# Designs tried in a protein design chat: VHH binders against A-type ATP synthase subunit C (atpC). Part 4

Target 1, 342 residues: A-type ATP synthase subunit C (atpC), of Archaeoglobus fulgidus (o29103)
Amino acid sequence: MITMIYKGNRAAWAYIVARTKVMKSRLLKPEDFRKLLNMEFDEIVRYIGETEYKKEIDELGYKFTGPRLLDHALYANLARTYRKLIEVSFGASKFLIMKYLEKWDVWNIINIIRGKMANVQPEVVDDILVPAGERDMDFWKTLLVKDIEEIVKSFEGTPYYEPLSKIGSEDMSKIEDGLYKVYYRELLKLNPSDFAMKLFLDFIKMEIDIRNVKTLLRLKAEDATPDEIMECTIPGGYELTEEELRKLAAMPIDEMIKALEGYWFWNDVQIEGKEVAAVEIEFDKVWIKTISKRASNYPLSILPVLQYIVLKKVEVDNLRVLGWGKYYGLPSEEIERQMVIL
Key: E = the ipSAE of ESMFold2; O = the ipSAE of OpenDDE; V2 = 0.75 times the mean of E and O plus 0.25 times the DockQ between their complexes.

## First folded at step 1 (VHH)

Design e09 (framework vhh_enristomig; at its last look DockQ between E and O 0.06; V2 from the best seeds 0.00; counts 0 for: pae E 11.6 > 2, grease 25.8 > 24.2, placed apart)
Fold by ESMFold2, look of step 2:
Structure e09 (fold): chain B 342 residues (1-342), chain A 119 residues (1-119)
Amino acid sequence: as target 1 above (342 residues)
Amino acid sequence: EVQLLESGGGEVQPGGSLRLSCAASGFTFSSYWISWYRQAPGKQREWVSTISSGGSTNYAESVKGRFTISRDNAKNTLYLQMSSLRAEDTAVYYCATEYDLYSDEYDYWGQGTLVTVKP
């Protein structure tokens, strides 16, 4: 029997969940996105300037225009939102939020290195950095002016050095996979000694499953070998164990797709006639629905907070797809097809 | 019945070191996440460091690299090793258990130990 008794510092979970519910209430709804799809780019920016993003649009509108204004505002708001969650949390909730958000260090590393390899101007890369992990913005700005060798050296003594040291000898996609492997491996070292940690780790393992099924489908469509596929997958999934992934990777794609129907993430997913990117969006929708269900089952836990963290990222991604699509004149139907709308 | 008792505070010169202890009794110490917090005069209580039941640690940015949290489950004792102390570290330091949503047990706080960094 599970009995909740409140006294003393137990307010940490109740408080952070309550704060998160208020923040979640400010997220854009599906009908807002339907409305935005009928707007032109400048109208979209003005609309967003009257939402949760007002502060960033107002502050950045004097220095940036067009899609750069949008990108910078969206990622700055994302970072501010995540830092606010850390700021208002304490104890166990702060610990778990900080550990989960360390993935944004990986995001920043990848985008800085990609920018250097593609000769992208540092200020454009700066537009999409999210200083929400362990390192602050000052750290990331110092990396923007370094060459790749100096960037790699900045991570000596950390677990991230090993994949970074392979730049130049392996494909960049494998380096990026390696960075995420490090992030998840370090998280999975956390001991599930209590129920709060078990809820967190199960969430992480399910997130790994979603990432791995996307990787599997993408690489099979590219005729990658089973060994190549296994190199790109993240160990430690919830149901997609290493053994299960090896079996699936060895199958012809049609047989593999039928086998996938038996896993937790397969919920009437239709992949026939769809591009890989469209199928990946279906898995994102399943993940969001699953997070919502689990958060409602454990409403005074880390799960509602993780739900919000995921939903905020999805909203930023949707707004970015919308804004760039409209700016470059893509048809609204094509733009909507690339969005994750519940 | 549950008790957390901090000790080891005192006056220290800038750049000096102190080791704080938190003696725990009345609960299964090894099953709890335990944290250090501090409160400077006129400021809100702020988080310093947490150690999980399994020994994983995390730190506030202001103390990272200078403070080390540890636990001895056999002795039911939490520690905070503080080094390179600065005037801004002056505060009352508290140990506290962290909330367990699905347990009948309560979160507890110690009464605190004063750390003063003075020339």
Scores: ipSAE 0.000, ipTM 0.352, lowest interface PAE 11.6, mean pLDDT 85
Fold by OpenDDE, look of step 2:
Structure e09 (fold): chain B 342 residues (1-342), chain A 119 residues (1-119)
Amino acid sequence: as target 1 above (342 residues)
Amino acid sequence: EVQLLESGGGEVQPGGSLRLSCAASGFTFSSYWISWYRQAPGKQREWVSTISSGGSTNYAESVKGRFTISRDNAKNTLYLQMSSLRAEDTAVYYCATEYDLYSDEYDYWGQGTLVTVKP
């Protein structure tokens, strides 16, 4: 029975992994980022305009300038790239890729709502939307012209309605947490019926751990109560179960840090004396390394594809940090500290 | 060298319980999925259960609710707790790791341990 299920999928996995490998080869290398760190903003834009981002830079360059051009081009490229992955995938791979990329629906919802709350122009919000999830760009554009109440109503009947319905009664940060909780909850409902699904779910659970540990450290540093911390963490992690999180959240910070050394994501992370943001970057690095290792263990699986999705996002984030930093004249050292370079 | 060694097999009466172990060495145990298979005399090898590196489990319908797969990463050991055993559970039980999705094969197998369910 196992033989029949995978025979049909062999070609699909081989194909998508091969395509992903090629796409991965086009990502910027650490040395590229080092070069970029020594460039001025305009030079950076020119440089990026000669890479895989050329199309977006050229097309959007007629309408946008400065850091807005860069942001819009980067996110447009990101969306295009992810959609391409969906298009070239088949069967189980396509399903899993699409499920994972639903995260971008959450991203878009949050940005639209925050934009509305801050009375930001719809055009500015549009710059950072990534239509790579379930909903297409047309849907998101319709929301950009609606008020918050109408936006919330638009999600009636969906799992995201419950968190959104709390707008006005809860902090936006809590709503965001709620939206992501819904996202992950829906993923975790998937049945680990085969190895592909199991790998996918483990990946998701590990990602949850990374999010939770960052949340835990951040909130603990702010002297949050255990209950407050638990409200902000996502259930269903790989090792950070609700019980584990509760235990950690109740510990003094020093004990908590010590206890964290026993988890898969520690990898000799130095926490003492560092800002929370710096520590978060360290965990992101661990996450990237871990994904790489696991993908290497299962080269003909969904993992290489997920790895690429993550790396592509990291690249975009790095370029944004770099672009904005340079635009505002931040020292290269300071900019580098905010980037995830491996 | 990757090694898998099954143990805990034996004779048991119907309705009885038995716990199998699989000792693993030669690889990073905690990073891999591990599965139990069984082969009855004159029959093909069949999948029994799998546990992921993160502890997610899956079972064949024939053993669901009766068998429990678990792992101890600190001991590099895989377990199969079998309860409510039936005559049809009689087989040589194997542990396997490093499943290749492309080839639909496991790279490593143990030598197996015999479970006999007799009245």
Scores: ipSAE 0.040, ipTM 0.356, lowest interface PAE 5.6, mean pLDDT 89
Fold by ESMFold2-Fast, scan of step 1:
Structure e09 (fold): chain B 342 residues (1-342), chain A 119 residues (1-119)
Amino acid sequence: as target 1 above (342 residues)
Amino acid sequence: EVQLLESGGGEVQPGGSLRLSCAASGFTFSSYWISWYRQAPGKQREWVSTISSGGSTNYAESVKGRFTISRDNAKNTLYLQMSSLRAEDTAVYYCATEYDLYSDEYDYWGQGTLVTVKP
């Protein structure tokens, strides 16, 4: 019976993985980014307007122009794509996809609050919201018309309330870190009772490691105190546990880098002669390569689905860097250095 | 708290000069591409100038040769040196991180500083 149940689970994963592979095949390739780097801004918009982003570019063109049109179209497409992935998923796959994409509820909370603080028009914030988490667009639209105090009250009874209650008494950056800590803490409470859940949780812990190593390097370069570093890092990593983070945070940057050589994410990283920002991009590349290898090793699992979700976000980020860089007329070499191209 | 605070605006005669400042806090200033935008009454917001983290600069055609953008990473401050000012330069000037290179967060905008060019 166990054998039959296992076989049935494999068939269910085959379905969502097959759908995901079709979606992944529509992503821009490195060759496409090389072409785009040789284009001027208007040519880039025309090129992208002939891809999966056509619908959003056409629909938002009446409201936005320039790189802002591109930003809004990219986030609107990201939301539509993630919602489509949720809609075609079922059972265990739907549960895990929705849990992972709840990260976008944190994105929405942060952007609505920052928009209120900066007196940004609600319409501008509306188009960058990604309703791919547990809450739908109708929920997010109700928050756009509320003040900050009312928005905070809307999260009473949720784990997000505690960090949000500190608005006005702590720096917003600390509140944002607190919200992401809540997201990861809640995910790590999931029961690793089966193989799918174990693969998911290992993925989450490894993602935390990548986030933490980037945070350590950035804050050490800024001469942050160990306490400040611990406030900005996320506990529960795959190898960067809270205890390991405390040890690393107390080290001078040179000793910390030597200690980091023993961790899984140090393999294949190219850091020699690079600035901190370029080193962070190298760790993003290490993460994408690691996801690809693990998804290849476990092809009938949640991993190919998570791989697509990550790659779609990377594509959106790359197109934003490209669009803004070209609009500003910056050298293509400088733009390329900010992109994650494999 | 991430903040951009503009200052240095005021009234000036045509052909005059002003220096605008944007004080930044709550983020790693040196890592960001930071821009000046302006909005005249009844008009759309217009891009004026950008300076990259690497120091590359660019300008809108309407201000090229008259305005100079610069940054002081040690002071977390962005500047816009404006010369040969014209009536058409009258606007509220905004400091903005139009593209966030290091976070999944929304772009940051300042409250603006008014520049009025009067004869």
Scores: ipSAE 0.289, ipTM 0.694, lowest interface PAE 3.9, mean pLDDT 85
ESMFold2 (binder alone), look of step 2: mean pLDDT 82; pTM 0.821

Design e10 (framework vhh_enristomig)
Fold by ESMFold2-Fast, scan of step 1:
Structure e10 (fold): chain B 342 residues (1-342), chain A 119 residues (1-119)
Amino acid sequence: as target 1 above (342 residues)
Amino acid sequence: EVQLLESGGGEVQPGGSLRLSCAASGFIFSNYAISWYRQAPGKQREWVSTITYGGSTNYAESVKGRFTISRDNAKNTLYLQMSSLRAEDTAVYYCARQFNYLTGSMDVWGQGTLVTVKP
């Protein structure tokens, strides 16, 4: 069954999957995060400095201190790890990894523009830039010294120009949603006739569903109108298509929740008595579990690689929540509620 | 629309007091930790204080004992009571929202309010 399903270069899949399994084995475990929750900020930095982040902590420790050192080291390591995946991949695997990681170009655009709008020093924005997409760090650093109008013009001729041209006439949150819509729209243009491409596209559509259900629940909880919800959701989901989202957005919240129980992502989720942020974390956990099951079913495919990319991002996010939470003096229980630990 | 709007800035003499406000809209204010930051001309943005949704507070060493952060969840408003003001407190003051899960260290920033400490 497996051999009939894959149309791509099997040697390229076997190699990148093997490299990815080694990288995945070096991720922090749930037990590590529980230990870190009992540490003070400085102890956390020392602990992380003895892990896969040692190189970045050592190299950046002479320039930066405190949470800024941690942010810079975590994102620098994330970029290095993702660039390494691209470098060791070939053919179809390299193409799909590069396409998926273009999401980080959107991340960089958003953070540079928000930084300019808030009059944040360029060095602070540099702390969180991830040059894991097609554009390198030199490109992103040139944008840090430009004004907003110049930055927008830098994307003229790209699909990102249209949403960026609305800066000043639309809220920044709508511009951000527009940029992610462009990213997903471009990915969904890929040829679906190859089974390897079908696995990739189904993954992307399911990721859109997870994003959309979180958006739907968050905005409904904040009494947003159906039209406002539709502006913030992404078309092309696996089951949460534009038509389905329009129907759900028009429902009262209790009827909407009952309707959502029929969707693929509702299995094993419990929302009763939880705040919106906790519910969003439950869906992040559902997504990670779903990726794991699908990667197990298709072990010589892009899915184990995408699983690692997602898990590595989750680890970086957890370490940032932990670092900033401890620095601000938040209770450990409050910090833990903001983390995605499986 | 998710936004933060600062007010209450102005000119004050050294040793004086000033109260800053930050009005939140478009989100459930009581669910978030909110911070005050400041930026003096030509300097990097500096963290000043944070208050959690549970009311726990923390302060930068330079402002401990002089500044008090507080919140009114019924009014969706954050406050910074500044006392014993010094020339080095002159800056644009910003409020910022922390996410419940991170896409960044802070996700929403206000436009800022200018505080000038002049003799």
Scores: ipSAE 0.000, ipTM 0.336, lowest interface PAE 11.2, mean pLDDT 84

Design e11 (framework vhh_enristomig)
Fold by ESMFold2-Fast, scan of step 1:
Structure e11 (fold): chain B 342 residues (1-342), chain A 122 residues (1-122)
Amino acid sequence: as target 1 above (342 residues)
Amino acid sequence: EVQLLESGGGEVQPGGSLRLSCAASGFTFSEYAISWYRQAPGKQREWVSTISEGGSTNYAESVKGRFTISRDNAKNTLYLQMSSLRAEDTAVYYCAADYSPEYLFGDEYDYWGQGTLVTVKP
């Protein structure tokens, strides 16, 4: 029952965690990625066609070729995987999983609008939609046949309407940032009413810290103003609060880096001699390690579920980097440097 | 007006050689990775080879050691030198310019040419 499960019964958490462990066991290992790095593009497609991605590669192969086939198959599989996770969840676990996965509503909105702007046929966009939030595929398919103005109107009464209403007056990158800010702002309004909610909210705040430190470093390297940095950062981090971000944004880059060394995410991270992109990958690795440790400390909670969700997305991102890198003929060593491997 | 125009196809005997060309216009050729694809009758389009903007190359296992991709940025032209041709290489060959946007759709979509037919027969 929903009411009993929502009260945070440990037996209810044991069920969803057990299902999640099975799903996690099917993820590619670091050794699998190193094997893939030694393959040609066509061999990679054949290899992953023998994995969890077989269904999507087989189904979409008549429609797409090359790295586009990989992109569409990967996101179609991601959608199927996340929807299965929601379907087997109950009460509190289902609520929190769906709240976290509402991030994919932002993904769907962005790709539908970008597709309309690029005059891409609706059928091409349909395959990459991830209906993992509260809105189902029927909702998203309805948007595919509408123009941009009608799509914006479909979000009236939701928090997403405000940034979407600025289409045409602001650059798309600012609208995209606005949509993600809405997502995080809404999550942070959740009441930490029980231990499960507290673990969820701490996870979200830590995710914000990782996003903010990457944004701060990238924009400081680009010589952005403090005001520009504050516009791109997300308030409500675990240690990178609005006040802390404002202080850091005003510092010269060397002083800022020294100050950042005191934060929870600056453990064993190496920045000397690395490009900003490589430093960002180091923070992604810190985040994955932190999630793993916390999930191990609270094994009958939302944390192992969120760990799986994050690791599945990382796998998709790694396979995209691998596919496009091989397609473009990049050296394997350069491709590996862009991947988040343990 | 982006255009990719393939040429050099024709009939060739097994074990023979053929050189395909792809002339590009309407975009900054040197800034794109360019690929060769092929499509045999009744089959899906398959990737053959890619050359990056920096000149690094990749090949499908079926053509590795037999085909050589190259580019001439001054002439906005892509080449595919084909040797030791087999009946299974019979297909329409296409060149394509592509990119890897952060999101799946950017300001531009994939550019494809009209293709050039290669027939390998005794």
Scores: ipSAE 0.006, ipTM 0.212, lowest interface PAE 9.8, mean pLDDT 82

Design e12 (framework vhh_enristomig; at its last look DockQ between E and O 0.43; V2 from the best seeds 0.00; counts 0 for: pae E 16.8 > 2, unsure alone 62.1 < 65, grease 25.6 > 24.2)
Fold by ESMFold2-Fast, scan of step 1:
Order: C-alpha cells, then sequence, then structure tokens
Structure e12 (fold): chain B 342 residues (1-342), chain A 121 residues (1-121)
C-alpha cells in the first residue's frame, strides 16, 4: 500500500523539501552556539527572545521565570514547529512525517505518568507536551486530569497498553524502553516495496543502532547482565539486530568495544578517557553527520525532512543545556562538552 | 549566581537525630524540585529524598519512615530531619536542584558543597 502513495508523488516531495529547507535555514548555526556560550543567562534569554522562539517566550513569561521559562518555551516552540510541518505536508510526506513524529506520543505518555508519580501540577506538564504524533492536544489534556490507572486504561486496544500495564510491577525505565520498542516495532511493519520507503526504513534502523550502541556502552559500564542489556535494547537495528546484540551483550566490555569498531557507526569515534555522557555525544554527532550525507545523496525524498526534524530537536536540547548551565554558573567549557555542536 | 549551602552535619551515635539545612540564594525553592543526595566514601552518589514544587515528597526505601524532607518558603531553606540514624547513613549530604520527573532531563544539576554526617558509637 505504501508503494501506491509514492507512485507519481514527486511534486509532494519537492514541495515539502522546499518548505523544510526554509525552516532549516532558520536553525541556529554552530557559530551562534559559540556566541551564546560567551553570554550569561539573562543575555541568552534576550537573544533567544529575538529568534523563532519569541512567541513562546512572550506567551509563557507570565507563568514562568528563569531557566524553567526557557525549558517550557523551547518545548512549546518544538510542538508548534512540528505541527506546522505536518500541516503543510501532503500525501506520502504527511504519512511518513506523522509516523516518525509518533515518537512524541511516547514522550507525552512518559512525562504525563512521571508528572503524576511526582505530583507535578497538570499545568506544568501541559507546557512540555509535544502533540506532534497522531493524537492532538485535546487528547493529551484529557489525560492530565486522570490518575495513572485511568491513563493506562485509555491505551487499551493500542500497542502501548502492554508496557503501560506493567507500571507498578516493573521499574519505570523498563516501561519507558517498552514504549519506545512499541514505537519502533510499529514503524518496522511498514511495507518496503519501493526505494523511497526503503530509505525511510533504513533511516529508522540506523537510528535504532545509534540508540542501541549508547545503551550497550552505558549498561556495560554499569556491569549490567546480558539479560538486562537485552531488555533495554531495541530489536530491528540496521546492523545491531537481536542476534548481534545477544552476542555483544555476552562479551566482556573490552572485547565488545573491539567488535563494535567494525560497525558502520564506529568510524573515527574516540572513546578512551571519556565519560559515558561524552561517548553518547560522539555517537549523536556520528548520527547527525550520517543523516546529512544521506539527505544530500537523496535530496528529493523524506531524508531532508527527517534531517530537519532531528536538527530541530538537537537545537532545543543544546539551548536547554546552555540555559541551565549558565543559570547555575557552570564554566562554558563544561557546558560545551554536553552540547552536540557540529 | 546560584548558591546552595548545606549545614547541620556532625557526629552522632546510632539511633540519634540530626537536622540538615540547605540555604539557597539566586533561586526560589518553591518553584523547583529540590533533592537531598548523599555520598559515602568510595561509593557513588545516592538519592535520598525529593520535595516537588507542589509540596509532595518522595524518599529512598532505605530512609523512608526515618527521614523527613521539608522547606520553609519564606526563608528559602530546605531541611532534612534525620532520625533513627544508622552506621550506613554515614556520608556527605548534598542538596541539589534537579528535574527528576522530566524524561531525558539531567541537564546540569546544581549541587552544594555538602555537609558530613558521621554515625558512630
Amino acid sequence: as target 1 above (342 residues)
Amino acid sequence: EVQLLESGGGEVQPGGSLRLSCAASGLTFSDYEISWYRQAPGKQREWVSTIYSGGSTNYAESVKGRFTISRDNAKNTLYLQMSSLRAEDTAVYYCARESEWLYESGYFDYWGQGTLVTVKP
């Protein structure tokens, strides 16, 4: 069925690629982040208030101050930006954009439940929700007034129900991993009957590989068991398939690292003497570079759109790191080490 | 500049009590989730307790029923009332601002200098 919607839809790809190229041109450049690293917190907020984030900073300034204002404004802008992208998309492009952005339904589920567990006020949770998946903001607002049991029941009949039904009997981290596994499993069911769909599915599988290598290294550094590692990894990766993950998880860390050096994502990665967080940033950089190369090779496809979606999220993450780091008076060098700047 | 300053640590016998304080400047505690952590010699930092912006509290299983977290919003001060102290409670105690509830949070927690609690006969 996916092949039918791609046949003759070159005009739809040209249109959405042109729209995302304009949106991408408004993203902050590496030079902007280095400029921001020389600013203090109040100057950063003023700078961001003169960018694409002006609307959200102005609208939320009555409710929040300090770094909390920045956090909420950044996620509110991310939500508005992704909804705009969906609204201007058409046909096959809209279908794939919406499928990819269903990841934000998982984000919303996790944060609503975490907020309930922590007794956070609904209005605080409301502002960080990103209604960019299939469900709109009206759906998410109905969950904010329910207790955890009612929220879980709201997902009966959906693939998300199984992991959510384990709340209270399993660690929340396992529930979160289970929700992302559902998201990726559903995406991998798409029919790869044409080259354009294969590009989308290869992108998803490569994203899984990046997530899995970060999980492998983190859990091995924590002396986790092979079974624990398999519970936290996502099946269906590009090279890190379930069978490969089982083999790697059973290896001692040094042997595992040597084996991983043969995989597509390890080229030019330096991990010696680095903290786990720094190693994760190295793989995030590999992923961004890989996306950029592939989008350049296939410019009339979903890949430039997915590139924009990923880069927009990276920008939000970098600005949050900057805001909190500067507010706490951390050295610029320490803040920069936590950022993904290419 | 944000500053967190812990005080109230000291030596106490098993079964004794101590009250730790954390004074803040540069931020308002009632606007944030504020936690107590501890670090024993040669161990990783361990979460002890959190008070959320709405006033609700959570505790690590090892201290539940023995420790009470509270705050005085007028004084912008966080407290940890520790009772029935055990040898395993010996650690440097830190107050910290963090966003534990937000998924993929963990960007730059702010930590105080710590205050040493020693439980020994």
Scores: ipSAE 0.145, ipTM 0.570, lowest interface PAE 3.5, mean pLDDT 84
Fold by ESMFold2, look of step 2:
Structure e12 (fold): chain B 342 residues (1-342), chain A 121 residues (1-121)
Amino acid sequence: as target 1 above (342 residues)
Amino acid sequence: EVQLLESGGGEVQPGGSLRLSCAASGLTFSDYEISWYRQAPGKQREWVSTIYSGGSTNYAESVKGRFTISRDNAKNTLYLQMSSLRAEDTAVYYCARESEWLYESGYFDYWGQGTLVTVKP
């Protein structure tokens, strides 16, 4: 005799998936990007001002112009969109959305520190901050006026203090990698108690694989040693485990590329004749396709929400590449090559 | 009628091996992610391992290197090969399938009845 047990937080998942589906319907389509590629910068800004970005373009247009208007509007809209997802979520869905979006605190920390080290005006750094994590914009703005020592002290008592405390004694690239390592490490400490939590954690592990394969390819192209490569990778991948990474890092690049053909992310990747940066875009396309397939297979789960979060970021990135490229007069063909369009 | 039936549990000495099976009827494993879970007396149910539709596998850290999940889609059967068993592995083991998109139908978890594994101290 068998007992069928029905469990699920149907109200939480059904509600947030429905809200996400509406939000996803407002994303720009590939056809919209092809139209935008034929526009000049000012036309692009006006076009965007008639989309989901209208609020930000209207509110910021009197104060900012050119690429600064675009950047500020894009990142402000991204932050507002992510905060809206948190606002309309509850229970397990809210917890997972908030945990995933905490990576934007890492984004903000890194860009504030980079700005300080490069003597960038605080107003330029402000343009790209995304207050979608634990801390609000007021917190981030107070950091813009602090020196690096004061910024590091602001994170005492958090897991992020450890990598930040090494500023001055380690390369900055290792500090930045350390911040993302902390973010992912803390996420991977979550114990899956059911399949829904496992779906979230597998998504994170697959995201780590994508990040690590890009790191592996870039550093091999730069002739980095296996030890240097391993120092820059994030533990906890889905198929690209620490042992797999160590094996790959020790191979000559041609042998390594052949070995990579056996991994989940080597699906529809077109590498022949492409520079490393172009190959990285192919991995982003594979990731988006994979997310879409998994979300379709598990439509009443966190996966459709995570899909939207990723797609929104990709849209913002595409619009930024497009706007800056047009502003600086790059050929449309070159701009399109740097975009992720499916 | 959906049925999941675990078997292969029993008593074993530390360091021993067991192979668990989960036979399914009324549902198909082929394009779904199927998992093993376990629950020790008085504890929360915890995830053990998952096999994905493409054949990829993943494991809880506590069992990695000792347990192997597999399936036979033609027989609609899931397996868990357990080796180097420890006292901490004592639990009721369940197989489970997470629900697919159920347009207007809702969300369901499908679980078996469980099979007891006891590892003597």
Scores: ipSAE 0.000, ipTM 0.212, lowest interface PAE 16.8, mean pLDDT 82
Fold by OpenDDE, look of step 2:
Structure e12 (fold): chain B 342 residues (1-342), chain A 121 residues (1-121)
Amino acid sequence: as target 1 above (342 residues)
Amino acid sequence: EVQLLESGGGEVQPGGSLRLSCAASGLTFSDYEISWYRQAPGKQREWVSTIYSGGSTNYAESVKGRFTISRDNAKNTLYLQMSSLRAEDTAVYYCARESEWLYESGYFDYWGQGTLVTVKP
């Protein structure tokens, strides 16, 4: 006999999903990006200034110009949007949204450290910070005026201290990897106690797979050793287990590619004759499509919200690529190849 | 008509093993991801394991290394091999197929009646 199990709290999910649906409807569509690709930089800024980014464009226009205006406006909007999501969420939804958005703490840490290493002006770094994680903007601002040692010390007692403590003795790329590993590790400690948590964790694990396959292909193309590859991958993927990754990493590239066809993320990805960056974009497209499908399958869940978070980031990234590309006079075709347009 | 029927539950001593079965009718397991869940008395139902259409498997951290999910396509039956059982594994175990669409009244379209596993000295 088949039975339906009522999980309750339908109203809560319906509410947050409805709110995110409205927000999603305001995202740029593929046809909008195609139009933008045929515009000049100034036209693009004007166009974006008439969208959801209007507030930030208008507010920052007195202080910034050119592609920096666009970048700062985009990141400011992104932060505001994510904070809004947190604000309108409650209970389980708020918890999960906040947990996911902690990745932006990692983002901010990395950018601050990179900025310090490169002697970038604090104001420039400030332009790309996204205070959507656990820490608020006040915290991040305090770090902008500190040296690297003080910054590292500020994370004592947190899970992020361990990778940061290696600054100066290890490559920054490895430190970045370590920070993200910490982020995902902490998420994966969550107990799959209910269906919502299950969906959330599966989402996280799938995201890990996407990151890992990109890492795998990139490093393999660079003739990295299996051990080196394993050091750069994140444990806890959806289908790419540590064992699977190790096997793949040990394969010749042609065999590896063939073996990858059996995983959920392949979905007719074409690798032949493409640059690694182009292949990565293909996986991003698959990821977006997969999220969309799953969100549709589970409409009263956290997935539509997570989908929106991902899509919003993709939009911002696309607009940045577009803005900088046009500003420097890159061909539209070249710019498009760097964007994720579905 | 789709039906899921769990079996194989019973009483077992700590450290023991047990194999659960889920027989499906009206549904081809190989076409879908199928999952085991469990619910202990007074506790919320929790996810245990999933086997995907491609044959890949996933496990909750609490059962990883001890439980093995598998499928017999010919018999259209799902299995959960449990080893090194612990008192905290005591629960009613359910097999479930996630629906194509999440309905307002529930998260699963196909859900069995469950089988009780009791780990007791």
Scores: ipSAE 0.011, ipTM 0.249, lowest interface PAE 9.5, mean pLDDT 89
ESMFold2 (binder alone), look of step 2: mean pLDDT 76; pTM 0.764

